VH-VL binders against Vacuolar protein sorting-associated protein 28 homolog 1 (VPS28-1). Designs and how they scored, part 4

Target 1, 209 residues: Vacuolar protein sorting-associated protein 28 homolog 1 (VPS28-1), of Arabidopsis thaliana (Mouse-ear cress) (o65421)
Amino acid sequence: MEVKLWNDKREREMYENFAELYAIIKATEKLEKAYIRDLISPSEYETECQKLIVHFKTLSASLKDMVPNIERFAETYKMDCSAAVYRLVTSGVPATVEHRAAASASTSSSASVVAECVQNFITSMDSLKLNMVAVDQVYPLLSDLSASLNKLSILPPDFEGKIKMKEWLLRLSKMGASDELTEQQARQLHFDLESSYNSFMAALPNAGN

## First folded at step 19 (VH-VL; from t3 with heavy chain G56K)

Design u2
Fold by OpenDDE, look of step 21:
Structure u2 (fold): chain C 209 residues (1-209), chain A 121 residues (1-121), chain B 112 residues (1-112)
Amino acid sequence: as target 1 above (209 residues)
Amino acid sequence: QVQLVQSGAEVKKPGASVKVSCKASGYTFKRYGINWVRQAPGQGLEWMGWISALEKYTDYAQKVQGRVTMTADTSTSTAYMDLRSLRSDDTAVYYCARDRGFLPYYGMDVWGQGTTVTVSS
Amino acid sequence: DIVMTQTPLSLSVTPGQPASISCKSSQSLLHSDGKTYLYWYLQKPGQPPQLLIYEVSNRFSGVPDRFSGSGSGTDFTLKISRVEAEDVGIYYCMQSIKLPLTFGQGTKVEIK
């Protein structure tokens, strides 16, 4: 991608976003290749890959109007990053997570459910980071997350993440749609989401990665 | 309304260069790409290339690769097409056309009026 | 490059009668995003081309409903339900599934 001077603040922002997208895709491609070649540990890969995925999701959402399809973006700029595109767009989870999910009794369904859970966690956490704290904004996200978690049979009914999400949903249901979480509530929710996410990831089977 | 206005007709000798301008108005110039398409007399349409008005990334058709340079000035909302080493078969009407999207895949929805370039000895 | 082939290359139509133009691509124009990147343009005499149909079947703004596009994969059709005098010109199909963008040869539509 050519680096050009910008004429105004808006142009600069657009350029920066595009450059960042480009960089994320390239970084992901490199990371995927490194992992495949056993140049990095699975744990290190997973950590870095997850960061990239989260960053990608946030950025791609902001560029939705200009870049509705990441594959077309990659094609336009001849990035030759097919592994990255798969990871970021198709899979949405690190390869290690994908493989662990595949080790379960129902390979395809479990993998998709795991991906769904991850996405819902990320979406929920990112929403809060963006100060989307209205009940009508938060409730659907948590509802989706709760539903996703319940689809995953490897998680017991008393999984802490499930319990926490149900508690929050109950709390939110007692509020008005236009009501907003307090700063303290939002922080607590974010903490609970993060904790639940970590527990979720830890609960996934180790598939010899 | 969205409009593209191109520079006037050009008469050039073989080996010379021509630079056609395309001034855009009525929309955010940097938001959309510009295509260049030419049409030889009595012939069909030929895509020459595309430029992003934002990062000024370009992609040229192989046929004109090495002889064409597309540029964009966001301060004046003007796109330029420079064609060098002109040949007789470069005689054509040259059009600038806005892409419907940021990327060059979504069709051209607004066209300039065309610039006639005649290459003759 | 993707080759776009139009048939017929010339068409003479009585006003009020329907017209049909075929466009075939050398490879599928369906992208993984679910869109098919086929476009139709009309170039009226002495004018620049103008967009008629985008992505196979979507009429561009201001385009009369007598124009319709259809098709999938590699086979596409532009139909004019009732040709009017103002529809005279050369019609082009164009693909944008990949660069370079390529056009059909054009179909000249005339009034009898």
Scores: ipSAE 0.621, ipTM 0.848, lowest interface PAE 1.0, mean pLDDT 92
Fold by ESMFold2, fold request of step 22:
Structure u2 (fold): chain C 209 residues (1-209), chain A 121 residues (1-121), chain B 112 residues (1-112)
Amino acid sequence: as target 1 above (209 residues)
Amino acid sequence: QVQLVQSGAEVKKPGASVKVSCKASGYTFKRYGINWVRQAPGQGLEWMGWISALEKYTDYAQKVQGRVTMTADTSTSTAYMDLRSLRSDDTAVYYCARDRGFLPYYGMDVWGQGTTVTVSS
Amino acid sequence: DIVMTQTPLSLSVTPGQPASISCKSSQSLLHSDGKTYLYWYLQKPGQPPQLLIYEVSNRFSGVPDRFSGSGSGTDFTLKISRVEAEDVGIYYCMQSIKLPLTFGQGTKVEIK
């Protein structure tokens, strides 16, 4: 009767979800191995890995009562998917994301990046004092500065210097390579550089103590 | 009420086969695993294997691998254990036992009454 | 396979006195999920086994509070604070950290 039909539909759904969980773990293991073996680009890997992680979270939540522990599931079915289990259960993010987070936390890298930022600020301000105001002279300096500021994880995304330098880079990109900044533009850029430099120095841990 | 009811006692000759049934009632059969455990006269408990009633995956103890087949019929909520090529040291009481979970790790909370299998010439 | 070793193999106890059973495993029963997969069963004369304690120390439904389990890693204990006539039988520990599931040899508890 109706109870018999309902049980058949629920049985199919349970089996399908179970099979899909198995497939996601296997697919993640293969993807992790392909990434380590350089068989897939980091960007392609990250996109596919994110899809698998999202789908896994939905399925594991749906199956929580039957499979409360994914490691035990993998052990029971002898899946040999340790990389997948780490990725899906322990880490929760693609390896590329994990690597970027670790690199940003490096103290040695931070000190080197601070020195690079300072050098780029000083070079940019000195170049303007020497009346180097052509777009092809100024754009590379601000590009280097902007790149170095973006490397420094202690700066918020809305740090004044990042915003100002992006605005200037956009302005310069609309000008011809041999065009020159006006006297007013050069003074404003110098002010923005000096203001950003002071804010940068104030944001460093030593400046707070 | 949650219950496991097993088939009756069997007397067999060496080389024969035995199939023990385990009828489940009072719960959703496919949500819990079924273990099979035997106990030789005067001896302790020996795990023989486990079956998932949902997808019919099985894991067998090495000692009986190749001689045992565990099955489950979801339409009748019945698990079966078929032991072939019987030897005199297969004489034991055979129990089916429900695991508290879907996977066989959470303890056996419901046991059948046991089926005595005697293998003698 | 994980070997489970029970001591003693036999106990004779005066009613109302305590009893203690040791179970030692050849490997740690602690899983990375934080659970320890150790179980105790009682098999009364002529009956199938029944679950007493799950995951080291949790009493199963209907089990009197005179039963308690403890331990960690590889060393576990079942205690009966005051043995009653109904407690006679064979006690088994079992591990489920790894398949195959394995039991201790059993500890027979009798009343003097």
Scores: ipSAE 0.584, ipTM 0.844, lowest interface PAE 1.7, mean pLDDT 88
Fold by OpenDDE, fold request of step 22:
Structure u2 (fold): chain C 209 residues (1-209), chain A 121 residues (1-121), chain B 112 residues (1-112)
Amino acid sequence: as target 1 above (209 residues)
Amino acid sequence: QVQLVQSGAEVKKPGASVKVSCKASGYTFKRYGINWVRQAPGQGLEWMGWISALEKYTDYAQKVQGRVTMTADTSTSTAYMDLRSLRSDDTAVYYCARDRGFLPYYGMDVWGQGTTVTVSS
Amino acid sequence: DIVMTQTPLSLSVTPGQPASISCKSSQSLLHSDGKTYLYWYLQKPGQPPQLLIYEVSNRFSGVPDRFSGSGSGTDFTLKISRVEAEDVGIYYCMQSIKLPLTFGQGTKVEIK
């Protein structure tokens, strides 16, 4: 995508976000093709794919008002990235994770849920690092994380991470959509996310890691 | 408050070009695309093309492909449609219309008043 | 390109009576996102088109409740429960499932 001249900072930011979305989709498509062709190891693929998925989720959430559907986005710009769209939108997890899940019926759902939780944690933390501190940006991410954690049966209902996320969601729900977290609040949220993530990882069985 | 105001009527000779302007107001120009739709006298509506005001990406109808150029100026919130190599069958009222969203699939909710372009020898 | 076919092409209605316009598409307008990309426009005499219905059955802001849209797949209908004088004009259906956007031929609605 070509660099354009912009009238103001807002315009530039919008354009950059658009360009980034485009780039993520293209990168994912290339990665999927590389994996299918055995040009990269499963481990490398999984690592890179997970990164892209995380970035995608963060960005797509922020662009939801402009780009409500990623497939339509891809169609509009004739991206021809069906593998990427499937991976990012439909699957939401690397192909390697899907394969492992399919191989073990007893652990398949658990593995996918674990991956989802990890992704949502990272997405949430990264969002804060990018100074995405508006309520309408943060709330959906925490909501997804909370939902993911609740899907994982190995975590008890009183899991600290669950409680913390619920508390934050409650707090955010009392704020306006355009309101922003203070620096102190953002730091606290990040700390809570990190703490919850560590607890989450510690709670996982070795087979689930 | 949201409004599209188009330039005035044009009379052109065959082979000439015409540039129609569409000035937007009352909304964030860069967040919405602009469609151009024309209507020949006594005929139906024909979609000519679409432009994203943000990245200025365009998609043109095949019928006018190669003869049309759509542009957008975010500094003035104005969209332009340039049609070249005019023919008699290009005689029509030309409309600019705003998308309801960033992408061109969600309908056109605001229309300009139309610009009559007459091509005659 | 997707062909949109409207019937009838002309309709004369007595004020207060209902009117119905059919629109058929050459292929399904249902997208994988679950939305059906069919729109209705009204062009009153001497005016530009105006949006009436979006996505088959949703009335656009300011559109009276006497207007309703229905249908699925390839068959769609616009209904006016009680036609008023201000409803005179040409009605167009439009698909946006894919580019290029295409319109029906238009249905001219007149008052008897």
Scores: ipSAE 0.838, ipTM 0.941, lowest interface PAE 0.6, mean pLDDT 93
Fold by OpenDDE, fold request of step 22:
Structure u2 (fold): chain C 209 residues (1-209), chain A 121 residues (1-121), chain B 112 residues (1-112)
Amino acid sequence: as target 1 above (209 residues)
Amino acid sequence: QVQLVQSGAEVKKPGASVKVSCKASGYTFKRYGINWVRQAPGQGLEWMGWISALEKYTDYAQKVQGRVTMTADTSTSTAYMDLRSLRSDDTAVYYCARDRGFLPYYGMDVWGQGTTVTVSS
Amino acid sequence: DIVMTQTPLSLSVTPGQPASISCKSSQSLLHSDGKTYLYWYLQKPGQPPQLLIYEVSNRFSGVPDRFSGSGSGTDFTLKISRVEAEDVGIYYCMQSIKLPLTFGQGTKVEIK
């Protein structure tokens, strides 16, 4: 992409996010190809793929109004990244996680759900760090996180993380879509997310990431 | 009010170049792409190409590939279409049109008034 | 390129009567995202085209309810329930399932 001069901070940020999305898709395609060719270990692949997926989710959320469909984005720029599109949009988890799930329905499905939870936690926290504090930005992220947590049967209904997310969603639902969290509210939400994430990780039988 | 205002009519000789401007107003210029569509006298509509105003990425129709250059000036919210090596069959009304979205697939909701380009010896 | 074929190419209608225009594509306009990328435009005499219908059946803002779009896959129809004098012009269907964007030949609608 061509380097441009910008009239304001918002336009620059928009361009940067757009370029970053492009880069993530390309990087994911390269990573998928490398994995298929056994150029990297499964563990290395999984780590890098997870990072890309999380980053992708954050960016895709921020660009939702401009890029409602990632496949159309890839088509527009002739990216020829079908593996990346599948991984990022259709699968949403690393291939290693997907294969483990296929090998053992209970273990693999659990692993994929755990990965989804982790992704949604990180996405939510990163969104706040990027100062995405509008209700229409925060609500869908927390909603996804809440939904993913509910998919994990090892977490009880009264899991603190579930309760906190539900409370925040309720609070946000009473606000206007264009309303923004105050700095104090954003900090509190980030704290709640982080504490919930830690509790979540501690509750997992195989704590190792 | 969202609107696109194009430059005036042009008369050119074969082999010459023409540059048509399209000034946008009433919306965030970088958030929407610009299409160029032409219409020969008494004929239908022909898509020429598309430009993203944000990163200035372009995609041209094969028929005009190599002869057309689309640009966008974000400082003035103006899109340009430069057509080179003009020939008689390039005689047409040229329209700029805004996409409903950022990508070129969602239809064109705002059109310029058109610019007549006449190519004659 | 996707070929768009309109029928008829010309139509003369008595005011108050209905009109129907068909548009066929050489390829399905249904995308994996679930949307069908078919659009209708009207070009009134001496004016630029204006958007009437987006994604097969959605009326654009300000478009009267006498206009309706329908269809799926490769076969589409634009209907005008009661043609008015202001509806005179050339109607175009357009696909955007892939680039390049392509238009039908146009259907000229006149008043008897």
Scores: ipSAE 0.838, ipTM 0.942, lowest interface PAE 0.6, mean pLDDT 93

## First folded at step 24 (VH-VL)

Design x1 (from t3 with heavy chain V110Y)
Fold by OpenDDE, look of step 24:
Structure x1 (fold): chain C 209 residues (1-209), chain A 121 residues (1-121), chain B 112 residues (1-112)
Amino acid sequence: as target 1 above (209 residues)
Amino acid sequence: QVQLVQSGAEVKKPGASVKVSCKASGYTFKRYGINWVRQAPGQGLEWMGWISALEGYTDYAQKVQGRVTMTADTSTSTAYMDLRSLRSDDTAVYYCARDRGFLPYYGMDYWGQGTTVTVSS
Amino acid sequence: DIVMTQTPLSLSVTPGQPASISCKSSQSLLHSDGKTYLYWYLQKPGQPPQLLIYEVSNRFSGVPDRFSGSGSGTDFTLKISRVEAEDVGIYYCMQSIKLPLTFGQGTKVEIK
């Protein structure tokens, strides 16, 4: 990637975002390869992979108008990062999570649902970090998350994450579409999402390995 | 309105080089890529290559690989196509065309008026 | 390279009558993102090409509704419901699913 001089802040930011996206994809590819080669432990891999996924989702969302297709991005720049593209775009979850899900009752179906749950958690949390706190912004995200959690049979009906999401949806439903969460409410929601996510991950088969 | 204005007609001898310019206006130049397409007399359209206006990243068609250099000057919103070692079969109208997106996959939406390049001994 | 094949290569149409041009690709133009990267261009006499249809069936800005695109996979069609004098020119289909971008041979449309 050629470095250019920029005239204004917007242009610089745009270039930096592109470089960052490129770096995330490359880093993910390297991580995937390292994991396959048993150069890192599953726990270390999962931790680092999850960080990259979260970072990727946040960045890609902000670049949606410029880079609507990550696969095309990778192809254009001949990145040869198929593993990364799969992990970041298709799967959305660490390989360890996929494997744990596959070990459960339904292999591919459960993995897909787990990936969906993870994606919805990440999207919800990142949206809050981006200060997307309007009810019409938050409600659909939580709704999707709640729906995806309900698809996963390994989670009991009284799973704390399900309960919390339902409570928030109920609360939001009583608000106006243009209303915004207060800073305190947003922080609480983020906390609830994070705790729910952790509980969710812990509930997956062979969690912690 | 989006406009691409190309440089004037060129007459060159075999072995020479030609540099065609394409000045863009009416949009944010760095936001979109530029394609180059040529058309020999009475023939169809042939894609030559693409350049990212933002980064200067390029991808050339194999047929012109090694002989073509595409550049973009963001300060003047102008793209350039340099074709070297010209031969008779390079005689064509050369077009610059804006990509609909940032990448070369989204099609071309606006075209320059074309630059006629004639290669003759 | 993906080969784009248009048929017919020439078409003479009476004003007010419909016209149809076929474009076939040597491989599917459906991408994993769900989009199909097929475009139609018109080059009027003495002018540069202009975009008519993008991604199979979407009319570009300013394109009359008498133009329509359809198809999937490897088979595509451009239709003109009522040909007008201003529609005279050469029509090209183009793929952009992968580089290099490739065009059909072109279809010359004339008025009878």
Scores: ipSAE 0.068, ipTM 0.623, lowest interface PAE 3.5, mean pLDDT 90
Fold by OpenDDE, fold request of step 25:
Structure x1 (fold): chain C 209 residues (1-209), chain A 121 residues (1-121), chain B 112 residues (1-112)
Amino acid sequence: as target 1 above (209 residues)
Amino acid sequence: QVQLVQSGAEVKKPGASVKVSCKASGYTFKRYGINWVRQAPGQGLEWMGWISALEGYTDYAQKVQGRVTMTADTSTSTAYMDLRSLRSDDTAVYYCARDRGFLPYYGMDYWGQGTTVTVSS
Amino acid sequence: DIVMTQTPLSLSVTPGQPASISCKSSQSLLHSDGKTYLYWYLQKPGQPPQLLIYEVSNRFSGVPDRFSGSGSGTDFTLKISRVEAEDVGIYYCMQSIKLPLTFGQGTKVEIK
């Protein structure tokens, strides 16, 4: 992209976010193709894909007013990244996760639940990154995440992610709706979400293969 | 309020070039694209092309492809349309129009007053 | 390119009476995102076009409620419940489901 002069910080940020979105889509397309061609291991693919998806969700949320539809974005700039669009927008989870979920007895339901969990994790983490730290903003997100995690029988009741989410929900329930998490609390919550997400992904069938 | 103010009327000879300006105000220039639409005398509207004010990406109608260049100066919030190799059938009122959104699909909500370009021998 | 066909091309209306303009597209304007990319513009005499309706049925800011848009797929209609003198001009439908953007031929509305 061409280097331009900026009038203010907001314009610069907007451009940077736009550029990042473009780059993520392109990178995802490349990654998907590499995976299909067995140029990278499933483990490597999953790790990189997860990173891209998380980043995408964050950027997509921040650019929702400018780019309400990613397909239209890709079309406008003739990106020819159909695999990326599917992965980032339709699926929302790495291909390896989809395949693992599909291998379960309830193929469609398990895959959907896994995707839901992933989405809720990402949404929660991104919300914090966007400085959405009010109790009435955070509580519903964690509640949804907790609920989605409970839908997966493969996760034991004492799964770390479940425990942490319950603890946070309890803490938040004692606060006022308009109260906000402190910076320290927000950082801790983000850390707990990230660790829970990692443990969740590791707990999925055939993780690492 | 959103305003698009275009440059004045132009009279050109066949084969010449014309550059029309469109100064935007009242909104964040880089957030919205700019379309160019022309209207020949007594005729309908014809879309010429689109430019993203953010990064300068353009998409032109096939009919004017190769003869048109759209640019945007973010420092002055001004869009430009340069049309080369003018022909008599290029005689028209040229409009700049803002997109309702960042992408070109969401319609045009504000229009310039138009610039009359006359091509005659 | 998508062809937009308006009917009629001209109509003369008595003030206070309703008017209806049809617009047909050569292909569906419904996108996978659930939006239908059909727009209506009015060009009053000596003026640039102005947006009336976006996405089939949404009135743009400042547009009187006597204007209404309807339709789906490939068939669309603009209605004016009570035509006023200020409604004189040429009405255009436009599609933006894909580039290039294309307009109907225009419908000239006059007052009797």
Scores: ipSAE 0.828, ipTM 0.936, lowest interface PAE 0.7, mean pLDDT 93
Fold by ESMFold2, fold request of step 25:
Structure x1 (fold): chain C 209 residues (1-209), chain A 121 residues (1-121), chain B 112 residues (1-112)
Amino acid sequence: as target 1 above (209 residues)
Amino acid sequence: QVQLVQSGAEVKKPGASVKVSCKASGYTFKRYGINWVRQAPGQGLEWMGWISALEGYTDYAQKVQGRVTMTADTSTSTAYMDLRSLRSDDTAVYYCARDRGFLPYYGMDYWGQGTTVTVSS
Amino acid sequence: DIVMTQTPLSLSVTPGQPASISCKSSQSLLHSDGKTYLYWYLQKPGQPPQLLIYEVSNRFSGVPDRFSGSGSGTDFTLKISRVEAEDVGIYYCMQSIKLPLTFGQGTKVEIK
């Protein structure tokens, strides 16, 4: 019986790197599950997870031409390794490190900014319900809201609320101070505010309100 | 010069099987995936599945799942598609096509000439 | 499966005139990697399909610059700035955001 092996150095390395990528993703998934289930100490988890992340970064760089997207790789091979893909590709750091970073970013000043955003949303929506539609009434409300959203660093730059409020501020800046929003404009602004508020609340970590 | 050359036309009876070959040349066979696409007479294109030329992993369209087997022989740079339990609605031109990437997401840049399979009773 | 819908299904064009083909997908073709997985193919009479445009707007090697692709999300367009006799055939859009890969119904382009 003849055993066939890869004889070419380049082909052997290609196959080995592919197999190693698969193994790293699987090992990371197992480690993430063990951590969530309290089967490994946070210290042991962090050490092993960091080893996997470093190895993954080196390997993924060498494989970038062949496998430019790791999520696509995992999906194609039906690996069912969503925790590993998040850890290795999206986060890039162990869960323990991620938690410490989030705790540092979530200071009392961050909580204060969240409360400011909520207050500005409510004030803006309530003012429209009271039919306050003059440009000089609406512009300050949206300006305050936009400023508070920009202070909250956990929101992505393309957050719906940031984009929509900036668009409205530009529109209002082209109008006269004593001009009023049309009924159609007021309805649209109310819709945009409500939609943005719902998206904002969904974007908050662990919102239990 | 990337080239995919397919086996010749086949005439089959319902219930039979057909195996179409696709010989690749002009590139590193193992680095690029192979898709199989068919086209019934006067109809559009239908993806049948994909095979990794590196390790032989496959993904099949649900319509043909259970009736199709795709293989690759890296020593001859040849992909194969075996379709079993043929029905008259399997009458089509069958194409092999190289993906621009290793995984089946990047578009099909080179196509075989097509293999006509006719299933008639 | 993602449904790809092309319009029109057939068009007849005077030589030298522009042509435009629309393709709509049943869901967004934008992936988290920032790429949009939409492709255009031309199948000339009696030939296999050939790749024209990859990832919305990139012309494949050897494709004339009279072909251009555009669009985002679910709405895409292939334009031919000046149709020539060699452009006759059936044009297909295809998505690869999810398996199975799916094609539009095809748009037959003829010269008047």
Scores: ipSAE 0.578, ipTM 0.837, lowest interface PAE 1.7, mean pLDDT 87
Fold by ESMFold2, look of step 24:
Structure x1 (fold): chain C 209 residues (1-209), chain A 121 residues (1-121), chain B 112 residues (1-112)
Amino acid sequence: as target 1 above (209 residues)
Amino acid sequence: QVQLVQSGAEVKKPGASVKVSCKASGYTFKRYGINWVRQAPGQGLEWMGWISALEGYTDYAQKVQGRVTMTADTSTSTAYMDLRSLRSDDTAVYYCARDRGFLPYYGMDYWGQGTTVTVSS
Amino acid sequence: DIVMTQTPLSLSVTPGQPASISCKSSQSLLHSDGKTYLYWYLQKPGQPPQLLIYEVSNRFSGVPDRFSGSGSGTDFTLKISRVEAEDVGIYYCMQSIKLPLTFGQGTKVEIK
């Protein structure tokens, strides 16, 4: 029985990540088209789209060195996936979420900032569900979330989410980059994210479902 | 050290085909794309196409579309360019060149020595 | 296809004097990712081309600092501050904002 070589394993991972990237972009394009054509319910669309977005963000980060620009990748392979590229790269949230955020935006905020906040909340919560609990995995996510919340002027400076994320960022900054959150810490962070997300949605003007 | 070594000169008649090889060494072959560029005598550089060494996807210049096939053998780290239905105006030096990136946009940092293909009747 | 136009096509330079080569593209080479996809190559007599400058102004490894690139949009310049005998050859600009990759027609640099 032949033992697999180191190069074979590394090369297989490279090919598998490439194939997954291609598949995610294609699947997202089909999902976007199905949604616009009313072939899938908004609820089913949102669930599937969110799965694709979370997977895409993890995968594109892993492939950043090899594929620094997803738009160039899609153009090179003639994928004809402009809706997917917008969804995955530009927007970062499902169309349904984008619409709700836009509908709830006030004159003091923009749809882009609200959508950014929503995307950062969802990415952070789903990353914890995927057991991404190392400090160097979690800190950037919470930093992005905290920054986006600070951009949104309709939120008071003492908004629960701003306070909680600042406290977590301070806590994480005292830990080593490769340290992992304990099971208790991860559960608490997940709870704090969910609680903050619910409060965030309630704080938006004319919050939508 | 990164090196691209091409096959030797070829003399062909019109209507024949030629297959030029380009053996790469000194780097991870699948990580970087391979461009093919030719230069007719006394003329400038003309891009012929590109191949992804990872999975074999290609993009060919329109001028040679339908007559060219580019392949990559990852087990030998060798790229090939097969040009068919040769004409006298295909007489040129053919270069393989590594792209600095996976996709063909980042500049050609290492070039083969060139393969002279002469098409004469 | 994007047309790349070099001027002059031929340049005779006294050793130690500066040289300047212009390259114009038929379309902007600035991509939405913030990069400008313009490259310079030198082909010395009897040799394959070699990369000099990538992305407008970055010298490739081992390229002397007497070579510099500049420009934006559709207008680009390669400068050699003091031409040496080893700088003789044909200089090409190239764009990669779109496939097919296209080169300028070349500028032959000679020593007087």
Scores: ipSAE 0.589, ipTM 0.844, lowest interface PAE 1.6, mean pLDDT 89

